# VHH binders against Beta-methylmalyl-CoA dehydratase (mch): the designs that were tried, part 17

Target 1, 351 residues: Beta-methylmalyl-CoA dehydratase (mch), of Chloroflexus aurantiacus (a9wc34)
Amino acid sequence: SAKTNPGNFFEDFRLGQTIVHATPRTITEGDVALYTSLYGSRFALTSSTPFAQSLGLERAPIDSLLVFHIVFGKTVPDISLNAIANLGYAGGRFGAVVYPGDTLSTTSKVIGLRQNKDGKTGVVYVHSVGVNQWDEVVLEYIRWVMVRKRDPNAPAPETVVPDLPDSVPVTDLTVPYTVSAANYNLAHAGSNYLWDDYEVGEKIDHVDGVTIEEAEHMQATRLYQNTARVHFNLHVEREGRFGRRIVYGGHIISLARSLSFNGLANALSIAAINSGRHTNPSFAGDTIYAWSEILAKMAIPGRTDIGALRVRTVATKDRPCHDFPYRDAEGNYDPAVVLDFDYTVLMPRRG

## First folded at step 4 (VHH)

Design A28 (from L12 with A33W I110Y; framework vhh_lunsekimig_d3)
Fold by ESMFold2-Fast, scan of step 4:
Structure A28 (fold): chain B 351 residues (1-351), chain A 121 residues (1-121)
Amino acid sequence: as target 1 above (351 residues)
Amino acid sequence: EVQLVESGGGVVQPGGSLRLSCAASGFTFSEYWLYWYRQAAGIERELIASITSGGSTNYVDSVKGRFTISRDNSENTMYLQMNSLRAEDTGLYYCAAPFDDWYGEDAFDYWGQGTLVTVSS
């Protein structure tokens, strides 16, 4: 029918195409409660209004990753409904603080296209921008996604692969916090270790594992409105490449972030996603573990109360991380690695 | 080491039948979608039939009702039963298994060497 959207296939995308995604969404306290229950997040900033207020905020803000998932989910019907896998991210910058009651909307621009060697699939690069009701940017990022072709015999487009930024510069970070040592409750935050205490190259095992449940993941995809068929439709996917639904890669990001509280409790918020890759699929029944490496310590210009840490968090399935699995000497990922996530967090300093 | 080996090609008269086989090794066969492609002289290679890991099949219109794709997971073998053959069915027939390289951010097929089918009087 002309009234329905069956999703776009690879050959439907055009370089420079701009897409305004339906529909704007107000984030409620009910959405926050559902998100918290999915991951068991322990971070004080998003759990405690008094804690957030001690840092100069109006109230407990919406978790950066919930903002990410909602902005991302709005793109799905137009970009990735017929996707095989969302492959990675770059240049992710969080902007204005989001609070319960704020309304988000998303637009995207196609910035690259590349047909795969199989001639049946291709990779679409998009730059997406989420804004609040005041048209303030809350998140912008680049992602690329592998999408099916409707007709394998359709001609390939000109290959255009964008230059991806290595990181978001510290001067572009939104730093909405004011930290006072007298007002920062280390016991409530969950750790005595602040920005000053971490060293470049330090590796941290987050110890615990969490097993993904079928209903948990379906609730997550519904909360985010991420209706990509590979995550949503078992009738189609039992006859698909894996014979089952695959877990949304962003769900793995949130699980890894929640696990990272054990070792990184004072990492207040994610300010930037510099680079992220989904290296292998995950399924319900898999147990996720995570570890992190401190990649860089960055001063915020003019600030002595807060700094930035660049962190790599690696997530594995069915493999504990005490020996820090990652890549071999040839650069190949350990088969258990499902996420390689390079991001910037904001953390208080002693001054 | 992934290997696909086609067999069963040959010369048949119009209206005849032929059964192609594709023997696979080096991967977990039962988990893969499998494809038959045809390359006619002077024409680009085209996908003619597919079978999913669960056994669902799809065909290009020109072979529907005449060709049947099937798989035997216990023998790691895929088949193409070709009935009511026409001169236009002449070509090299390739089996293929897709590989999604998520880290390399590409997808490619493992290919067999091809088997020749000639439909001629």
Scores: ipSAE 0.184, ipTM 0.585, lowest interface PAE 3.8, mean pLDDT 91

Design B01 (framework vhh_8h63_2)
Fold by ESMFold2-Fast, scan of step 4:
Structure B01 (fold): chain B 351 residues (1-351), chain A 121 residues (1-121)
Amino acid sequence: as target 1 above (351 residues)
Amino acid sequence: ELQLVESGGGLVQAGGSLTVSCAASGFTFSEYAMGWSRQAPGKERELVAGITSGGYTYYADTVKGRFTISRDNAKNTLYLQMNSLKPEDTAMYYCAAGFDSYYGESPYDYWGQGTQVTVSG
């Protein structure tokens, strides 16, 4: 009926349009418990209130990726219900720390439009902002999606492609931690390796694999309210491209982050998402492995206690990462690569 | 304007091999998922094989282990290498292109005109 939201098609978007997404959501201790159980994360910051308090926080915060998934999920009915592909992310900056009991809401602005050569689809660029109950930005990011046209004969809009940042500048990072060497418990953190110990170009195999289960993935995408048909509706998808539901790419991001504890235990939180690409589909039954490369080491202006690392984490399906599969000499991804994720983490310094 | 042109079909004896190819133009080939479907005499169209932009391949149960799909992004060309051909593989073979996406009911939005493969027995 006219009372339902069928989602937006390409011609429904307007440059400069602001979309206030339904509905605000309070994140509860129950949501945190569900997230933790889905990924088995070992990071001390989000698992231990005393550990978080030793770094100057009120209590254990909500994981950066859970914030991302909840903010992103709110945009799905308006931005990507009729989308063909989520093409990329840029400029993802985490702001105010989120705690259990905080309420998040999301608003998006259309910042670019480009009709494809086929005349049947177009690319929509959106800048999305998640805020807490005090209107403090908790996350902002740019994403662009390929969306179908309702009418192939509808006139093309003026082509506007925004300038996308290669990364979030270190000066724009939110650094909510105060690190004291005397109070930083290396044993509780899980590693003796701090910011000073990592080298640009260093590659780290995270060793372990985790097999995705149907119920696990359904719980994940429901927790995030990412109701895209390809993840939810087996009745439709059994007759679709793969004959089965596809794993949400963000689920792979969270699995890879969890696996990265083994090698990056002192990476306190994700401060920025610079880019991300889901290079091949994943399904229940696939076993996910991950490895990371240190892309850059950045000093935080005015800080000697903490620094930033720019990291690429690559996830693979059914392929261990001891030889660091990624792209070949021609730039083509290894068919086992399912995630290419470029992000910035905050890590304590020794000196 | 997106165009797909198949070639390489023909008559082949049971147990033989054949490669069909698809030349693509009018789009950024490397960003699209590509596939092969077939329509046998008196039957509906069946998806045979597909390859994502990232190189993940998938096959219908009827052809697994016998057919290999591949792509050459530099040449904007899709291939289907067919081995151990059976009379039941006789069909018109269609090249397909779709956005490299994990959204939607249909895997492909664009189709070629087809190339006939006949397997004698």
Scores: ipSAE 0.013, ipTM 0.470, lowest interface PAE 7.0, mean pLDDT 89

Design B02 (framework vhh_8h63_2)
Fold by ESMFold2-Fast, scan of step 4:
Structure B02 (fold): chain B 351 residues (1-351), chain A 120 residues (1-120)
Amino acid sequence: as target 1 above (351 residues)
Amino acid sequence: ELQLVESGGGLVQAGGSLTVSCAASGFTFSEYAMGWSRQAPGKERELVAGITSGGYTYYADTVKGRFTISRDNAKNTLYLQMNSLKPEDTAMYYCAADYSGWSEGSYDYWGQGTQVTVSG
């Protein structure tokens, strides 16, 4: 029956196609409590309404990554249900602050198509936009996914590959905070180290590990409505390559972000996702560790109270990060590396 | 054009070792999951070992502990090191490529194969 959505195959996508994803979703305080319980996040901005208000916000906002997961999850039935792999992210920019009670909706536009030389698969480039109930952009990003063809003999579309940005420019960042020495509580934030105290090339071991649980991951994917079969359907995956469900890569991002509080407590929010790779699969039972490197320090034009840091966070499974595992001299990832995440955070300055 | 070319097969005595190799061209090798499958005459093809783009490895129970899969992304080459070979390992060995390595299903691309014969 045409009444069901079996997902799209490569030949179902068209350049310039706009996909309005079903359904709008109001984010509740219950969703926030559930997200907090999954990761145990210690960041004061999303935990304390008085702390958020001291920075000029109405109340404690929704975590940037919860916004990401909800926006991303809405795209899954239309974009990636029949996807083989999510290949990467670029140009991820957070916009308007999201609060409990806000309603988000997601729309994607196909901005590129490339059939692989095998004739069996192709890559779909999509620009996805999440908006609130006032049509303000809360998140936009580009991702590209490899999707199987339904018919290998179907004609290839004209190849169009978009120019992908290396990073979101600092001038495009949304900076919703106002910081002053009188209103920023360092003890409540959890660290005395501000933007001025970090150095480019500095490496930070976030020390501890967290073991993924089966029920935890299922609750996460349900919260996000990321219903991809590889995460949801044990009946199918029991007979698949790994004999088990694989962990959603975004779950690893949230675990790594939560671990990064130890060393980056004053990184108020993620303002941009510049790139991300899920380098190896993760499963329930794996213990996730993380470390970060400061890639760049950026002044925000016209602002002396707050700055931006470009950060790489690397997550590993069953391998502590005291020696900063990453890539070898040939560019190959350490087999324990499961995440290579390049993002921009906002952090107070001493003025 | 995507091409996979296996080499290194041959005759080996039971208990011996052999390394087979697969040279890949026509695609971005580092982005593909790679694997080895084998087929003996009159039997179904079986997946022997696989390696994801990030280096995660998995093995069939029949070869676990004896075979080691590895990749060299700089050389676009896949390897299978076979130790403690048994007569039951006699088969045509096929190099395989799949873009994900994480999705359900079989490998989509196969080379022409290299014959491994183990005498006992």
Scores: ipSAE 0.011, ipTM 0.404, lowest interface PAE 9.2, mean pLDDT 88

Design B03 (framework vhh_lunsekimig_d3)
Fold by ESMFold2-Fast, scan of step 4:
Structure B03 (fold): chain B 351 residues (1-351), chain A 120 residues (1-120)
Amino acid sequence: as target 1 above (351 residues)
Amino acid sequence: EVQLVESGGGVVQPGGSLRLSCAASGFTFSEYALYWYRQAAGIERELIASITSGGYTNYVDSVKGRFTISRDNSENTMYLQMNSLRAEDTGLYYCAAPFDSWTGEDYDYWGQGTLVTVSS
């Protein structure tokens, strides 16, 4: 008899529905080591406890994107087990700092529904909130996913597409750092360029590429508990759309962030995800490159030691980024573009 | 520009055979799964056969053992070998490379179709 969760199909969602996701998860130093090995991140904040302590933190914190992946992964059995694709992100705000030993849990609310023109799929918009063991918000964001219909003849719901925020306001950003120019070690950080040195419209090629491996991606999806069938189940997917498992879009975000150290080394942490789109599929064997544009420079009210940069990072597959591939004159993405990611980072100022 | 062009349809007697071809251009053919759909009068298009980039095949029960899907990545062409044809196999046969946008802009790349008529 049925004691199992087969996941939800498009028809199973209703506007205003609240879902408390099972199960809470404690992040261990073993999880951090696995995450570091997947991406080879060079950012000093998450690599060096003394560096983090020089910024007023207890120790090296959990990487913002590992927080994101764990919070996101908890939603998969209820939201995206039967998903075809995770389409995008908006309004993401990081809150309380997460350290090894903290326990995270996630709750989502359905805020929009739209049936696709094919009559076989629909898009579900959800607002998800991750909290720590003290019920402090560590991350909240909106995402939308394309989910299969159980019955193509089921009536479409009323179309409700939420108004997505363009960005997280600077006044809503969590700024947990205290920066002293005398104590900020530029050599250890990896760059002499601080908030003051970047210009709006500046484009930065992150130069290097990294090739995705099958075992690497399976380790990533297991670490995040992202068990969506399109990422996990080769037996189903070898007879599916692409004949193989597709790479989780969040894996591409982490690869692009890691590559962005080359040019953005002093971008301490991601404070907000303003928007994100996964524009084309990626697979094991693809080589990921990235480039970034500075979209805005924002002063943090009351602070002279630290500022915010709004950044667009574009990731490509098998295409170096020296000429900054993005969209054509008609607004269509270059076929090599796999990620369009608009986010806000915190960066020290000379003061 | 993505194009899919079907050929090989025609009129055959029951028990006969036909081989359909789908020539593809404008995308990296070898990396995508490809599909044959059939549309009979008064019935929605139904998926009848698929082949993955790795060469794994799937069929609906009504054609299993009679139809064989295959691909030639060097020629950017997919085939459907149809044997032991029945009157109920009559219809327009479409090849498809189902692409959708990760941005939620769904569209399929379809051929124009090729007509198969099984009659005596």
Scores: ipSAE 0.000, ipTM 0.333, lowest interface PAE 10.6, mean pLDDT 86

Design B04 (framework vhh_8h63_2)
Fold by ESMFold2-Fast, scan of step 4:
Structure B04 (fold): chain B 351 residues (1-351), chain A 120 residues (1-120)
Amino acid sequence: as target 1 above (351 residues)
Amino acid sequence: ELQLVESGGGLVQAGGSLTVSCAASGFTFEDYAMGWSRQAPGKERELVAGISSGGYTYYADTVKGRFTISRDNAKNTLYLQMNSLKPEDTAMYYCAATLSGYTEGEYDYWGQGTQVTVSG
């Protein structure tokens, strides 16, 4: 029927095109509980309303990554349904704080197109913006995705590849917290180490491992409404490359973030996503470990109570991180590395 | 401009070994998933081996246990070591690249190919 949406193919996208994604979604406390249970998150900001209120917030906010997954998931039917792979992220900036009961909607603009030489696929670059019910930006980011063509003989569009930022500048970060050293409860936060205590180049093993389960991942993809075939549909994928469904890369990001509490407990929220790479596939049955490196320490202009840390978190499968696996002298990733994630967190400073 | 140039093809006796190589330029090689496909006359192209940016390898059932794919990020070079070659392995072998991080779909870029002929 003409009433069904088969998704967009590469030739359906136009430079400058704006896509308003169906459907606005109210995030409920039930959604928050499901997200928390999937990852076992220990961060006080998102677990404790009194703790969040001590930082100037109305109540415990929704985790930055749950905001990311929901905003991202809304784009899937229009951008990614006929996609082969989500290739990367850049310029991810979190804005207004999101609370249970808030309604999010997503709009994307096509900012680049590049047809691949195979004549069967192309890369679509989109700038996506998630807003709340008051039209305040809660998240904006650039992503690029490889999409199939409906007709290999369709003419190629003019090639336009946008300039991708290396990072979100500290001056563009949203800092919704007011920190009082006298009122910041270090015991409740879970660590005595604040922004001042971390050093550029410091490497932190997050110690713990977590094994992915089939039902866990299926719950995650349903919660996010990420209906991409490679993650969702076993009937199709059992005859695909791996003979099974591949774990959504964002699921690995959330697992790594949760593990990073052990060593980074005072990293209140993610303020920016600078880049992310999913270097090897993950499957149900894999055990995920993580470690982090402090890439930069940034003062927030006009603020002495809070600072920003640029962090790389590396996730591995079936390999503990005590020796910080990453790349060898030849630039090759360790085969166990499944995630290379570069992001900016906000952390209180000592009085 | 992304370029892939294959070399090392030739004639080899059944049961023999051969290594083909692919020199890559014009892109950040370590960020790309790489692969080898082949096409025999009158047949469709098939993907025989793939390697992700992180080193995860994939092999088609037709070559599993006989072929080994590897990469050298410092040299921007992809390799396919072919052992226990059969006449059925006779084909044009194409190097392939995609910015997917790991091999889960079709490749974006292809080389010109190198001919491998296995006599019986």
Scores: ipSAE 0.013, ipTM 0.430, lowest interface PAE 8.5, mean pLDDT 88

Design B05 (framework vhh_8h63_2)
Fold by ESMFold2-Fast, scan of step 4:
Structure B05 (fold): chain B 351 residues (1-351), chain A 120 residues (1-120)
Amino acid sequence: as target 1 above (351 residues)
Amino acid sequence: ELQLVESGGGLVQAGGSLTVSCAASGFTFSEYWMGWSRQAPGKERELVAGITSGGDTYYADTVKGRFTISRDNAKNTLYLQMNSLKPEDTAMYYCAAEFSSYGEGLYDYWGQGTQVTVSG
């Protein structure tokens, strides 16, 4: 029927095309409670309204990753329903603070198209922007996704690949004007280690493991409205590649972020997602561990009380991280690695 | 330049065994999902077996229990061990490599193939 959205195929996309994704969504305190319960997050900023207010915020904000998941989920029916693989992220910049009661909407622009040599698939590059009810940008990012062609004989579009940034530069990071670390409570935050105490190249084992459950993952994908068939539909996936549903890669990001509290408790919020790679699938029953490396320490222009850390967090399945599994000298990932996530966090510093 | 070179095919009697191999170059082999597809005479190409970068495997129902896929990341080599071969397994066998894909992956990079003929 003309009334249903069967998703778009590669040949349906055009350079410069703007897609306004249905539907705007108000984030409620119920959504926050569900997100917190899924990951057991201990970060004080998103758990305590008095703590957030002491830092100059209106109240406890919505977690940056929950904002990401909701904004991303809105794009799925239009961009990636007929997708084969989500290939990567670049230039993920968080903007205005999101609070319970805020309404988010998402719009994407096609910024690149490239047909693969197989003639059956192509890569679609999209710049997605999430805004609040006042049209303030809360998140923007570039992602590229491999999408199936409806007709292998359809003509290839002109190849356009956008310039992808390696990272979001510190000068482009959004630091809320009202935020101040002057009254920062180390005891309530859970750690005495501030920006000054971390060293470039330092590796931190987050120690704890968490086992993924079937119902947990289904609740997560429902919360995000990320209804990709591979994550949602067991009837189809029973006959698919693994005979079971694959865990959404973003669920692994949130699990790893939550685990990173143990060692990075003062990493207040994520200001940027520089890159992310889901190196291996995860399934219900897998136990996720994580470790992090400090990649860079950056001063924020005009601020002495808050700095930025660029962090790599690596997640593994069924393998503790005390020896920091990652890539070997040849660039080969340890088979247990499921996530390689490069992001920038804001952290208080001594004046 | 990404290259995949298959070898090890040949003529085998029904009930026999054969191992085909694929030498990969021009990319970080350990990061790619690898697979074997085959094209039988008069039929379309089908995915027979796959292995993720982390070692998870999957098999077509037609070969499950008889074929074993494996990888040697130090040698940049993919293997398919074929046991209890049937005349129906006669096909050109192609090595394939793809980006990490958590859904139904389409293999973007293919080798030239190695012929396996099973007589009955």
Scores: ipSAE 0.039, ipTM 0.517, lowest interface PAE 6.7, mean pLDDT 88

Design B06 (framework vhh_8h5u_2)
Fold by ESMFold2-Fast, scan of step 4:
Structure B06 (fold): chain B 351 residues (1-351), chain A 122 residues (1-122)
Amino acid sequence: as target 1 above (351 residues)
Amino acid sequence: EVQVVESGGGLVQPGGSLRLSCAASGFTFSDSDYAMGWYRQAPGNQHERVAIISSGGYTNYPDSVKGRFTISRDNAKNTGYLQMNSLKSEDTAVYYCAAEFDYSGEGEYDYWGQGTQVTVSS
């Protein structure tokens, strides 16, 4: 039917094309409560209005990853309905603080196109921007997606591959917090370890495991409106490759972030997503563990009260992380590794 | 042209071994999220997956072949393998290689070979 959106095929994308995604969405206290219950998050910033106010915020903000999932989910019908694979993320920068009652909308711009050698698929690079009701940027990121061609004989576009940043520069980070040692409650935060206490190369086991449930994952993907068939449609997927639905990779990111409270409790918020890879599939019934490595310690220009840490968090399935599984000597991932996530957090300093 | 081509099939005695190869062309296994799988179809039976290996090395096998079959990949050679040991008459089938996008939070896509015959009989 002419009234249905069959999604875009590779030939439908044009360099410089702007796509305004339907529909704007107000984030409610109900959305926050559901997100918190899905992951059991212990971070004080998003759980305690007095704690958030002690840092100069209006109230407890929306979790950065919930903002990410909602902004991302809005792009799916237009960008990735005919997608084969979502290949990666770069340059993810969080902007204005989001609070319950804020309305988010998403727009994407096509910044690169590359036809694959198969002549049947291509890679689309998009820059997506989420804004609040005052047109303030709350999140921007680049993602690239492999998409089917409608007609294998259609001419290839000129190949344009954008330069993908290795990381979001510290000078581009939004730092909405004002930290005072007199007002920062270490007991309520859950740890005495601040930015000064972490060392580059330090590895931290987050100890605990959490088993994924099917209903939990379905609630998560519905909350985010990430309606990809591989996550939703068991009737199709029971006859597919794995005989079951695959867990959304972003769900693993949120589980790993929640687990990272044990060891990184004073990592107030994610300020940037530098890269992420979903290295092996996850399913309901899998138990997720996580560990982190401090990749860099960065001073924020003009600030002595707060700093940035670049962190790699690795998640595993059915394998505790006390020995820090990652890559072998040849560079191959351990088969239990399901997530390799490179991000920047903001953390108070002693001064 | 994107394709996968199987080789290594043949006639073997019960208890014997075969090594199947799956050569990919038109794409590279080391590029991102390609998984490789082996499937089989015997006359009168539904087809079944006998092995899968993800881009990150996760493997999975049904109980019918677990412990007897081993899947592996050599990304530098753009080739996948199925080592089949302790073969039984029930393993007689046409074996298909598939190159699949593993996952990344959205959709999947398969390239299938034309199959190679494995016959286990005395």
Scores: ipSAE 0.012, ipTM 0.425, lowest interface PAE 8.4, mean pLDDT 87

Design B09 (from L12H with S56Y D100S D101G; framework vhh_8h63_2)
Fold by ESMFold2-Fast, scan of step 4:
Structure B09 (fold): chain B 351 residues (1-351), chain A 121 residues (1-121)
Amino acid sequence: as target 1 above (351 residues)
Amino acid sequence: ELQLVESGGGLVQAGGSLTVSCAASGFTFSEYAMGWSRQAPGKERELVAGITSGGYTYYADTVKGRFTISRDNAKNTLYLQMNSLKPEDTAMYYCAAPFSGWYGEDAFDIWGQGTQVTVSG
């Protein structure tokens, strides 16, 4: 009927268009408990209010990835219901710290449009911003998606392609922590290794594996309100490409982050998402393993107590990571690789 | 810009063989799972074969044992070799990639123009 939202087609987007996504959402202690249970997270920052307070925070904050999932999930019905493909991400920057009781809302602006040469599809470039109840930015990112045209004969819009950043520069990172060597509890954090102890090119096997369950994944996608049919609707997907529902790629990101505690326990929070790729589908029953490589070590201007690490985390299915599976000499991913994730974390240093 | 161009379709007698191909451009072909779907007039689209970036394959029961999917990453080309063709195999065949992107949530197929396969009998 006219009262339902069938999603937007390429012709429905306009350069400079602002989309206020339904609906604002307050994050509760119940949401935090559900998120923690889904991944078994061991990070002290998000588990311990006294630990978070020792770093200058009010209380234990909401995990960066839970913020990401909630902000992103709000955009799905308006941006990607009629999408052919999500083509990429750039400039993912986390802002203000989010606490239980905060209300998040998401708004997107169309910053570019390009019709493809086939005349049947186009690419929509969108800058999305999540804010809290005080209109402070908690997350912003650019994504671009290829969307079907409703009518191939509809005229093409003027082509506008934005300049996409390769990474979030260190000067743009939000660093909410104050770190004192006297107050930082290495035993409670779970590791003696700080920013100073990691080397560029170092590879870290996170050792453990976790098997995905059907109910676990449905709980995750419901928590995030990410209602894409490929994750939700078994009746439709039984007749689809794989004959079953595909695991949401963000679920794999959160599993890999949780596993990375074993080797990166002092990586307090994710400050930026520079890029990421879901390289092969994952399903309930798959066992996820992960490993990481230190890509860069960055000093934060004006700070001696904390630094930034640029990290690549690779996740695999049904394949332990002791030999660091990734790409072959020709650039092809190992068939077991399901995630290639490039991000920036904040970590205390001995200063 | 992403482009998929199918070729190799045509008319063939029942029991015959045909190979269709798909030339991909505008993306890193080797990083994506690729597939073949078909649609006959008045019927729903059916995924008949799939191959992951690592070379693992899937086949629909309707074509299992008769069709073979393969990829040539150096040439950015996907193939479907069809043997023992039946009149029921008559359809437009579409090259498809589940473009998972970095997030995986928009795992939609990228569809080309298609190539018609007609089997007489």
Scores: ipSAE 0.000, ipTM 0.260, lowest interface PAE 14.3, mean pLDDT 86

